# Designs tried in a protein design chat: VHH binders against Type II restriction enzyme HgiEI (hgiEIR). Part 29

Target 1, 274 residues: Type II restriction enzyme HgiEI (hgiEIR), of Herpetosiphon aurantiacus (Herpetosiphon giganteus) (p25260)
Amino acid sequence: MAINPITRNKIKDYLNSFIQQQLSVYRERSLREFQDVDSYLPSLSKDGDLKPFHASLIPASIMRLNRFERSLSTGLGSTFEECTRLIALDHHAVALRNYDIQAALDQAQWAAIDQLISIIDRGLKHQTPSLNQMLEQIQSIPLTGILETHIVRADLYIQRHDGSELFFEIKSPKPNKGQCLEVMQRLLRIYTIKQQSAVPVKAFYAMAYNPWGISRASYRSSNTKKYTDFSNAVVIGQEFWSLIGEPSTYTELLEIYHEVGLAKSAEITQKLLQ
Below, E stands for the ipSAE of ESMFold2; O stands for the ipSAE of OpenDDE; V2 stands for 0.75 times the mean of E and O plus 0.25 times the DockQ between their complexes.

## First folded at step 25 (VHH; framework vhh_7z1x_3)

Design ab2 (from x1 with S54E; at its last look DockQ between E and O 0.03; V2 from the best seeds 0.00; counts 0 for: pae O 11.5 > 2, grease 27.3 > 24.2, SAP .73 > .668, placed apart)
Fold by ESMFold2, look of step 25:
Formats: structure tokens, C-alpha cells, sequence
Structure ab2 (fold): chain B 274 residues (1-274), chain A 124 residues (1-124)
């Protein structure tokens, strides 16, 4: 079994806490019910939550459900990061979240990375160049001799037992353009920085699931395919979780999420419907 | 086009030594960290050693630590592996690599470069 009983319990505890936090935030932010025009229009909202046309057309219970689901979806990314860390600790030498790399590179190297991202952003090429092509361009430029220090953050860092390092950006499987550019910039920065050390490295855009199906071939995001080196930069669903643990890790983790969801089912329903 | 050419392999007795060389072209060698990997018959790729782009930092797998020494000469675009105290289980094809491959569902060959390899055989 990829997820041993101790780690399984840690994941359950974490997910239970996550759901409680989501319910607490939801409970403290009351939905303004639409009784009539005269009572709703003078309402004030500190958080900018008033939606008079939505509230007038849509039952309050549906509005509450949609709000909760959107809030939950926004927070799920952190659960993927923590679950990855917990599982990785059983399979690799080191696993750390929010790993900062403070590094000095020649200012021409930083600028070359930014220029490559700008070229992709402006659509000056029909397809994003491969990571290898872009790194070759960065590493072939004349150096100025002037060093700049920046902090580069990875969502997850793993050191494998053989000493190799993995860096992950764990993001939505349906990114917008800006998210794609941010991840590509970060991957290029990590690869360029890691030329300063002897440790082999891979850096990935990690997607916790594939919303189009089981295999990579079913993936359909035009943004990802257009603005990243999809073949070399992205690990998705089964690929990602198998790398973190073992081939059964994805299935085992989904079962844990489902078990927690079933145990919380009545409490969630009660609090949303009141 | 990136090219990595390994030389220096051969047949050696247990306890013997060999020095492997890897000549690089088609990229700015002095700006890349480099690695040695090997593949024994019927086995997957095994990372052995890495060296930073200016040569100031080295790293070794436990299986070769203390026996193998990686070095580089950036003026000659050449990477070296000094292999001492060779044992029969060191028998493999040895490759130099720009980035270390690791097992990932079909991704190894698409991401990193290595040469055609040089055979090292350790036997009596």
C-alpha cells in the first residue's frame, strides 16, 4: 500500500481540519437574503458580496451552495500540496512545502528568462519552445558580470533517495494564460539556478487531476498546450501521484478524500441549508 | 545539435581503474551542470555523479562514493569520471548527461540529453 496507516490518518486529520475551516469561514460570512427590493438595496457589504440580481432570481439555498463550492475549490490546492508532502515523506528523503531558493544569477540571465516569457506572452511564436531550447538560449547569452539576487519559491521540494531533486508547482489543471506564464518563468529560473549545484534536477507543473479523463491524451486545455512546454513541463493526475508515491497512490488518496467527505456529509448539508 | 561523446571504456579486472571522458559540443558546456549515469544489462538508468557548471560542487550516489571522482575541464568542453576499485557489478554502459534522467511515465528521453555511451566490463 502506497499510503500507510499513519500517513492515512494524518491526511484524514488534515482534510477534516480543512473542511472545518471552510465551514467556519462560511458561517462567519452570512449571505444577505433577498426579501424585497426596498430592504436589499440599502444593504452594505464589507467584503463586496452583494449580488442583487443573483439574489433576486436564485433561491438563497442555491446561492449558499454555490458560494461554498467556490470557496472550497479555491482552497483545495493547499490540500493537494499538503497531501503530496505527507505521502512524499514516506517515499523520498526530503519533502518540503513553500521551498524558497535565494540565488544570485547574472542580470543578463534573469533578463533572458523574462524576455522569453514576454515572447510567449505576446504570441510571437505559434508554439512555445521546449524547455531545453529556452534553457540553451538563456545559457548562451553574454554575461554582464553583475549579479542580481532573487527569491524563487517552489510549492513543493523533494530530494529523492539518490540525491536528485524535484520541484513542483502544484496548480489548477485549467490554468489561465497568466498562470501558465508564471509557472514557465519559475521552471526556467529553477533550472538556471540549479546549474550552480551538482545535484540533478527536474521541475514540473503538477496537476492533481485531469478533468478530461484518465490519460494525458485526453487533456484539452488550450492555454496549457499553447503557453507551456506541455510534453516536458507537465505531470498530471496519475503521472503526478505515481511520482510522489507509487502507482496506486492516486486511487488511495481519492478514497481518503471520499471517506472524509462521507463522514462530513451530514454536517455540511445541515450548515448550508440551515 | 547537442552531442556528447563518451570514451575510455573497456575491459578491466576487479580492483582496477578506468578514466572515462565525455566531449561536448552544440551547447555552452561551461554553463551547465553535468552528470554521469550508467545502465547495467537488463536494468534501468542509475545516476552516479554530478558536477556544477564551474566545477566547485560535486555529488555522488552512495554506490560509488569514495571510488569514483567526477571532474570537468571547461576549456576543453570535457567531462571526466575517474573510476577506482572497480567491481563486477560496475559492469555497464556509462553515459554522460546534461540533466539526470529519472523514471517518469515515458518522459525520460524527451527531457534530457546523453551520449551513445561507453561500455565498461569488469571481469577476470
Amino acid sequence: as target 1 above (274 residues)
Amino acid sequence: QVQLVETGGGLVQPGGSLRLSCTASGFTFSRYSMNWVRQAPGKGLEWLSGISYEGGSTSYADSVKGRFTISRDNAKNTLYLQMNSLQPDDTAVYFCAKWKPFELYGKTDAFDYWGQGTQVTVSS
Scores: ipSAE 0.410, ipTM 0.739, lowest interface PAE 2.9, mean pLDDT 85
Fold by OpenDDE, look of step 25:
Structure ab2 (fold): chain B 274 residues (1-274), chain A 124 residues (1-124)
Amino acid sequence: as target 1 above (274 residues)
Amino acid sequence: QVQLVETGGGLVQPGGSLRLSCTASGFTFSRYSMNWVRQAPGKGLEWLSGISYEGGSTSYADSVKGRFTISRDNAKNTLYLQMNSLQPDDTAVYFCAKWKPFELYGKTDAFDYWGQGTQVTVSS
């Protein structure tokens, strides 16, 4: 078993709390039902939730369900981070979320990173970014003598027992262009900061799952492939969870999610039918 | 007029050492970071090492790290490169260079001033 019983229980508790929170938030949001034009149009919504055309066309129950699902999906990303942290602690020495790296680099190094990202953004010269090539460019620049201090935040930091370090940017499996560029920038910064590290360092764009299938080959996001070093900078699903724990970590975690889901299903359904 | 003059090159056996010097004139040397670059036959310009204006910070390419040492004497307007454990692939013309704003492409345009270069040949 990749996830020990104690960690499993922690994950369950965390997910239960997550669902409760989602249900609570949902309760606080009143969906205005469409009865007729005269009653709906003069209504006010503090949260800007009025949808007169949607409400007039779509049953209220469907609207409620959709709202809940979207809210849950938005928050689901945070659960991946926490679960990753909890699991990582079973296998590694240190696991921290929202890990800030403060570092001083030469102004030229910071600028080089930005320039490289700009080049990717503009689609100039190189269609597919290469992390190694970009890092080589950064390493080969002359010094200005001016140091700038910045803080770079990683979603997840892991220190292995051998002292090696892993940095993860845990993001959507369907990122937009901007998100891709942001992550690439962060990876470059992390590698540049850690350039003189005495221990091995790896940094990844991490996806908790592949929306197209289990295999890496099935992945089809054009943005990711165009604006990231897909081969070297991205870990997806099984690849990611295997780094965090063991090859069975992915499936075991999904089973935990499913167990919690089943346990909460009645409560969720009841709430949505009200 | 800005001038950079490299000296100290020559023929050396593998495993040998050389010390290059670059004498600067025509600008306030102590206000600028300085660099060593080289060009091997048939290859592009390669950055090797940089040093800040007061010598407080140094950097090295992986290819020379641990073998080469950059230093400077601002009172003498002189930049130095101590090269140890020289290898045949270190054979190149070595240049002292003042850095231009970073250019992502075109390594030959990465520096606003450089010397005439000094030939270093490592051969048995």
Scores: ipSAE 0.000, ipTM 0.238, lowest interface PAE 11.5, mean pLDDT 89
ESMFold2 (binder alone), look of step 25: mean pLDDT 80; pTM 0.810

Design ab3 (from x1 with S33A A110S; at its last look DockQ between E and O 0.46; V2 from the best seeds 0.00; counts 0 for: pae O 3.3 > 2, unsure alone 61.3 < 65, grease 27.1 > 24.2, SAP .695 > .668)
Fold by OpenDDE, look of step 25:
Structure ab3 (fold): chain B 274 residues (1-274), chain A 124 residues (1-124)
Amino acid sequence: as target 1 above (274 residues)
Amino acid sequence: QVQLVETGGGLVQPGGSLRLSCTASGFTFSRYAMNWVRQAPGKGLEWLSGISYSGGSTSYADSVKGRFTISRDNAKNTLYLQMNSLQPDDTAVYFCAKWKPFELYGKTDSFDYWGQGTQVTVSS
């Protein structure tokens, strides 16, 4: 088993807590049911949740379900990060979320990174970005001698037993352009900083799953392909979880999610039907 | 053109010592961290040791920690690996290399600009 029983239980507990939190938040947000125009229009919502046309057209139960699902989906990303950390600790020496790297680099290096990102943003070269080429450019840039200190945050940091380091930006599998550029910038910064390191370093845009299918080839996000080094900078689903643990990690983790989901299904349903 | 040339390999008895050298050319050597890697027969590429651009920081794989010492002379564009207490399982081709960050682990092309390597054989 890629995930040992202790870690499995930790993950289950974490996910149970996550669901409970979601249910709690849902309780706090009252959805105004549409009965008639006179009763609904004068209503006030602190959270801006009034939807008179939606409520008039769609049953309240469906609206509640949709709200819950959206809320859960928004928080689901954080569960990937925590699960990754927990699993990584079984296989690696160190695993930390929200890892800050403080480093002083030459102003020219920082500027070069920003410039490269700007070039990608403008799409001037009609070419997909290459991390290797960009890093080579950064390494060859004339230095000013002026150092500037910045903090770069990685979503997940892993130190392997051999001393090598992995950095992951765990993000949506369907990012917008801005998100792609942000991650690329971060990767460039991480690599530039770590060029001074004596250990092997890799950094990735990580997706917990592929929305189009199991294979990498099935992935279809145009933004990701256009504004990232898709071939070298991105790890998706099976690829990602294999780096974190073992080839079976992805499947085992999904089974844990499913087990927790089944256990909580009755409670969720009951809450939504109220 | 970037060139790395490893020297110093050879046949040694168990418990013996060797010193490898890597001479770099075609790039600003002093601006880059350098690494030693090896490939044993039938095995993948293994990272052994790294040294920062200035030489102020070093790191080692557990397999060689305490036995191997990495150093560099930036004025001579040369990287060194002092290998002590050599064992038969240290038999491999040794390379100096710069890390290519965008390649996956386990690929021989995961390192940028390496030499032809130098053979180290530890045998009684």
Scores: ipSAE 0.080, ipTM 0.569, lowest interface PAE 3.3, mean pLDDT 89
Fold by ESMFold2, look of step 25:
Structure ab3 (fold): chain B 274 residues (1-274), chain A 124 residues (1-124)
Amino acid sequence: as target 1 above (274 residues)
Amino acid sequence: QVQLVETGGGLVQPGGSLRLSCTASGFTFSRYAMNWVRQAPGKGLEWLSGISYSGGSTSYADSVKGRFTISRDNAKNTLYLQMNSLQPDDTAVYFCAKWKPFELYGKTDSFDYWGQGTQVTVSS
């Protein structure tokens, strides 16, 4: 079993607290219901939630369900990060969230990374990005001899028992262009910095699941394929969770999420269908 | 094209020594950290040692610490592994790598470059 009973209980407790928090914020943030034009139009919303044309056409219960699902989806990302930390602590030497790397590189190296991202932003002719080719461009740039120190942050850091390091950016499996560029910049920075160390490194764009199917071959995001080095930068679903724990980790974690969901099902139903 | 060529393997008695060499071309060798890995028959890849781009830092797996020494000569684009006190369990194909080889469930890692390897056999 990839997820031992103690860690399983920590994950269950965390997910129970997450569901309770989501239900509480849903209760506090109920949408303004459309009763008539004269009562809706004077309404104010601190969060910018008023949608008079949607609210007038669409039943309030459907509007509330859509809002809850979107809020839940936004919060799930944090659950993936914490679950990876809890599981990784049982399988690796070190696991840390929001890990900062402070490093000095030649100013030409920092600038070359930014220029390469700008080139990806404008569009690559006839090719997708290649981490190896871009890193070689960075490493072949004539150095100025002037060092600049920057801090580079990774969402998750793992040190494996053999001393090797893994860095993860845990993001949506359906990124926009800007998210792809941000991740590529961060991966290039990490790879360039880590040439100064004898400790082996891999850095990834991590996706907690594949929304198109079981295998990597089913993945369809054109943004990811166009603006990242998909084959070398991305770990998705089974691939990601196998690195965090063992091959069975993905299915075991889904079973835990489902178990918590079943246990909370009556409360969830009650709160949504007031 | 990246090319890594390992040499220096062979048959050695327990307690013996070998020095492996790896010549590199197709990339700016002096700007990259380098690694040694091995694969015993029927087993997965094992990372052994790494060295920073300048040679100023080294790191070793516990299984070889104290017995193996990694070094590099950036003027010759060459990586070395001095192996002392060899034991039968050190029998493997040895590879140098620009990156630590990495295998994901259900896929081959195409990011890593590694050589064709050199056989080391330790028999008593």
Scores: ipSAE 0.666, ipTM 0.856, lowest interface PAE 1.1, mean pLDDT 87
ESMFold2 (binder alone), look of step 25: mean pLDDT 79; pTM 0.802

Design ab4 (from x1 with S54E S59R A110S; at its last look DockQ between E and O 0.02; V2 from the best seeds 0.00; counts 0 for: pae E 10.5 > 2, grease 24.8 > 24.2, SAP .671 > .668, placed apart)
Fold by OpenDDE, look of step 25:
Structure ab4 (fold): chain B 274 residues (1-274), chain A 124 residues (1-124)
Amino acid sequence: as target 1 above (274 residues)
Amino acid sequence: QVQLVETGGGLVQPGGSLRLSCTASGFTFSRYSMNWVRQAPGKGLEWLSGISYEGGSTRYADSVKGRFTISRDNAKNTLYLQMNSLQPDDTAVYFCAKWKPFELYGKTDSFDYWGQGTQVTVSS
């Protein structure tokens, strides 16, 4: 097994807590049912949750379900990060979430990175961004002699037993343009900061799953393909989890999610039907 | 007036060595990082190496890393480039230069000041 029993239990506990939190938040937010126009229109919502047309057309139970699912989906990304950390600790020396790298680089280097991102934003003459080419350009820039210190945060940092380092930006598998650019900027910064490192360093845009299928080839996000180095900068699903643990890590993790889901199903249903 | 004067170029056989010098005047040399760049015939300007104002940090292009060494003597307002294991592909005019901020590598206007250059020819 790629995920040992102890880690499995930790993951389960974490996911259970996550679901409980989601249920708690859901309890605090009551959707007003649409009974009639006169009763609904004068109502106030602190959170801006009034949807008079939606509420009039769609049963309240369906609206509640949809709201819960959306909330859970929004928070689900954080679970990937934590699960990744827990699993990584079984296989690697260090695994840290929200890892801040403080580094002083030449002003020219920072500026070059930003400029490259701007170029990507405006549309590259070349069909797709190349991390290697961009890094080469950064490395070839003359120094100004002025250093600037910045903090670069990685969603996940892993140190392997051999001392090599992995940095992951764990993001949505369907990013918008801005998100792509942000990640690319971060990757460039990480690589630039680590250019003098004595150990191998890799940094990735990581997706926990592929919404289009299991194979990388099935992936269809136009933004990702256009605004990232898709071939070299992005790891998806099986590719990502294999780096974290073993080839079976992805499937084993999904099974854990499923077990927790089944266990919590009754409680979720009960809450939503109220 | 800012002046940069490169010297030390010449003809050398493959595998040979040269030491270039750049003498700076017209500005406080010790306050500025300095760079070496070159231009080969028919090619664009190529950055080779940079050194911080006090000499504490150095950088090299991959093309010259391990073969070239940049150094400076601030008391003499002089920048140096020790070039070892020279190859025919190293044939170019070599310049010392100050970098213009916010420019990307490869632009001909990336530097605000540079010398007239010194010719380095590597040939059998």
Scores: ipSAE 0.013, ipTM 0.296, lowest interface PAE 8.7, mean pLDDT 88
Fold by ESMFold2, look of step 25:
Structure ab4 (fold): chain B 274 residues (1-274), chain A 124 residues (1-124)
Amino acid sequence: as target 1 above (274 residues)
Amino acid sequence: QVQLVETGGGLVQPGGSLRLSCTASGFTFSRYSMNWVRQAPGKGLEWLSGISYEGGSTRYADSVKGRFTISRDNAKNTLYLQMNSLQPDDTAVYFCAKWKPFELYGKTDSFDYWGQGTQVTVSS
């Protein structure tokens, strides 16, 4: 098994705390039910959560369920990052979240990265170039000899036992354009900084699951395919979790999420009804 | 046929020094980062050091940092490991290794090719 019993318990504890936090937020931000116009219009919301047209058209129970699901989905990203760290610590030499790389590159190298992202953003090319094409272009530019220092952050850094390094940006499997450009810029920065590395380096846009199916071929996000080098920049579902642990890691982790969900099901149901 | 041939191993007293060499053929040596790894009796593989393809960047495991120096001569297709201040727990078979730059998934088998290895024994 990829996830040993001690790590499984740490993951369960973390997920239980996450659910409790989500239920607490839900309690603090109770939906204002629409009884009639005169009672709803005077309502005040500290968080800007009033939706009079939605509330007048849609049953409160449906709005309550949608609100909880959206809040849960928004918070799941942090759970993926922490579960990744916990599992990776058992399988790799180093595993660190929010890893900062301070590096000095030639001024022209930073500018070339920004220009490549601008070209993708403006749609000046028929298709987004591959990572290799972009990195070759950055490598071939004339250097100014003037260095600029920047800090580049990776969501997760792994050093494998063979000394090779992995960098991950763990993000939604359905990104908007801006998210795609941000991740591509970060991957180009990491690769450019690490171009002279003594060890192999890979940097990825990591998606915890594929919302269209189990295989990469089923993935359908037009934004991802248009604005990233999907084949080389992205790892999805089992691909990602296999790098973190072993081929069975994805299945084992999903079973842990389900086990926690089953144990919490009665509490979640009661809170949504109240 | 890719070949990596390690030489320079032998018996040495604690505190002594050895220089290992690795001669490469069958691939464009200057295009690849190169590494030294070792395997002590009854132990798994331990990565020791790596060097970039142009030689400008080096990295060392904590266990050998300050004692071992990796270098390369691309004109001679040769990788070197200077080992100083050797201790009994440095006893192992030493291999030079070429990275697998295109493997997306995997843990400890990132190397395309291994040498045959050279025995280093630090007595006592």
Scores: ipSAE 0.005, ipTM 0.316, lowest interface PAE 10.5, mean pLDDT 83
ESMFold2 (binder alone), look of step 25: mean pLDDT 80; pTM 0.808

## First folded at step 26 (VHH; framework vhh_7z1x_3)

Design ac1 (from x1 with F27R; at its last look DockQ between E and O 0.35; V2 from the best seeds 0.00; counts 0 for: pae E 8.8 > 2, unsure alone 59.7 < 65, grease 24.8 > 24.2)
Fold by OpenDDE, look of step 26:
Structure ac1 (fold): chain B 274 residues (1-274), chain A 124 residues (1-124)
Amino acid sequence: as target 1 above (274 residues)
Amino acid sequence: QVQLVETGGGLVQPGGSLRLSCTASGRTFSRYSMNWVRQAPGKGLEWLSGISYSGGSTSYADSVKGRFTISRDNAKNTLYLQMNSLQPDDTAVYFCAKWKPFELYGKTDAFDYWGQGTQVTVSS
């Protein structure tokens, strides 16, 4: 078992709390039912939730469900981070969320990173350079001797027992261009900073799941493929969770999610259909 | 291409000391983190120690911690490994290796450049 019983219980508790929070937020948001134009149109919503045309066409129950699902989906990303942290602690020496790396680099190094990102943004007629290629370029630049201190935040930091370090940017599996570039910039910064260290380092764009299938080959996001070093910088689903724990970590975690979901299903349904 | 040449190996008695040197060719030595690794007969490659490009940071495997010291002189394009309290199980071929940017321990392909190695034999 990749996830021990104690960690499993922690994850369950966390997910239960997460669902309860989502339900509470939902309760606070009163969706006004559309009865007629005269009653709905003059109504006021503190939260800006009036949707006169939607409410006219779609039953209130469906609107509520949709709203809940969207809210939950937005928050679900945070659950991946926390679950990752909890699981990683079973397998590694250190696991921290929102890890800030403060380091001084040469001004030229910072600039070089930005330039590389800019080049990628402008659409290179040529294939996007690999992370290694970009890093080699950064290493080859003349230094100015002027140091600038910046803070780079990683979503997740892991220190392995052998002293090696892993950095993860846990993001959507369907990122837009801007999101890809932002992550790439962070990865470059992390790598550049960590070159000052003697420890091995890997940094990844991490996706909790593949929306197209289980295999990497099934992944079809054009933005990710175009604006990231997809082969080297991105870990997806099974690849990601295997790094965090073991090959069975992904399936075991999903089972935990499913168990919690089943246990909460009646409550969710009751609250949403009221 | 960086050429690496290891020197300083030899036969030493248990408890003895050796200092290995690795000389790099080219102008880019100071930009790379360097490592010492070893391969004992019948065993896989073992990472021993690493040093950052500037020499400001060092790391050691548990097997050699407290006994070995890595250092470098960028002006001389030379990497050093001071080995103290040598034991028979330290018998191996020792290599200096340039780190591929951004690889984890345990990967044989984590290093770009290797020397020919220098033999260290610890025997009574």
Scores: ipSAE 0.023, ipTM 0.527, lowest interface PAE 3.5, mean pLDDT 89
Fold by ESMFold2, look of step 26:
Structure ac1 (fold): chain B 274 residues (1-274), chain A 124 residues (1-124)
Amino acid sequence: as target 1 above (274 residues)
Amino acid sequence: QVQLVETGGGLVQPGGSLRLSCTASGRTFSRYSMNWVRQAPGKGLEWLSGISYSGGSTSYADSVKGRFTISRDNAKNTLYLQMNSLQPDDTAVYFCAKWKPFELYGKTDAFDYWGQGTQVTVSS
């Protein structure tokens, strides 16, 4: 097993706490149900939750389900980050979430990164350049000698036992254009900061799952393929979890999520449907 | 575009020594950290050593620590690997690279960041 029993129990405890937190938030919030036009229209919501057209057409139980699912999906990203950290500590020397890199680079280097992102954003090239091509261009820029300091955050940092470093942005497998540009800017910044390192460095857009299938070949997001270097920047599903642990890690982790979900099944059903 | 040319390989007896050289094209060699990697017959790529742009920081894989020494001469755009106490298991094609390959899922840097390699054969 890739996930040893101690780590498996830590993951189960974490996921149970996550589900309880999500259910507690849901229990403390009231969904305003649509009874009739005259009672719904005067309603107020400090959270901006009123949806009169949806509420009039869609049964309240389905509206509650959709609201919970969206809230859960937003929080799942943090579970992927924490599960990665717990598993990585069994396989690597260091694993840290929300790792900040404060770095001073020549202002021309920061500007070159921003210019490359602007070129992708404006569609000035037939194809988004590869990471290697963009990093070569940044390296060729004449330096001004004037330093600027910025903070760059990685969602997850790993130091392998040989001292090599991995940086991850763990994000949605179906990004919009802005999300793609933000991730590419962050990866270019990390690589530029680390170009002088004596140890190997890799930085990735990590996707916890592939919504089209298990293999990279099935992935279809046009935004990702248009606005990122998909081949070199992205690790997805099986690739990501195998990198963090072992070839069976993805399957084992999904089984843990499913086991926790089964144990909570009646409570989840009761809270969402009544 | 950066081109890398490895030289200095050859046939040596066990316990022997070789010095590999890697000459880089372009004016910006001194701005890159550099690596040595090798590929034995029928095996994947193995990272061996890295060196910072100035040569002030080095790192080594456990398999070569104490036997191999990485160095660079930025005036000559040249990276070196001094290999001592060579053993038959060191037989491989040796490459210099700007990027360490991340091979877990078949990802490699492009060959324009890899030379053709130089063969090292250690045989009695």
Scores: ipSAE 0.012, ipTM 0.480, lowest interface PAE 8.8, mean pLDDT 83
ESMFold2 (binder alone), look of step 26: mean pLDDT 76; pTM 0.775

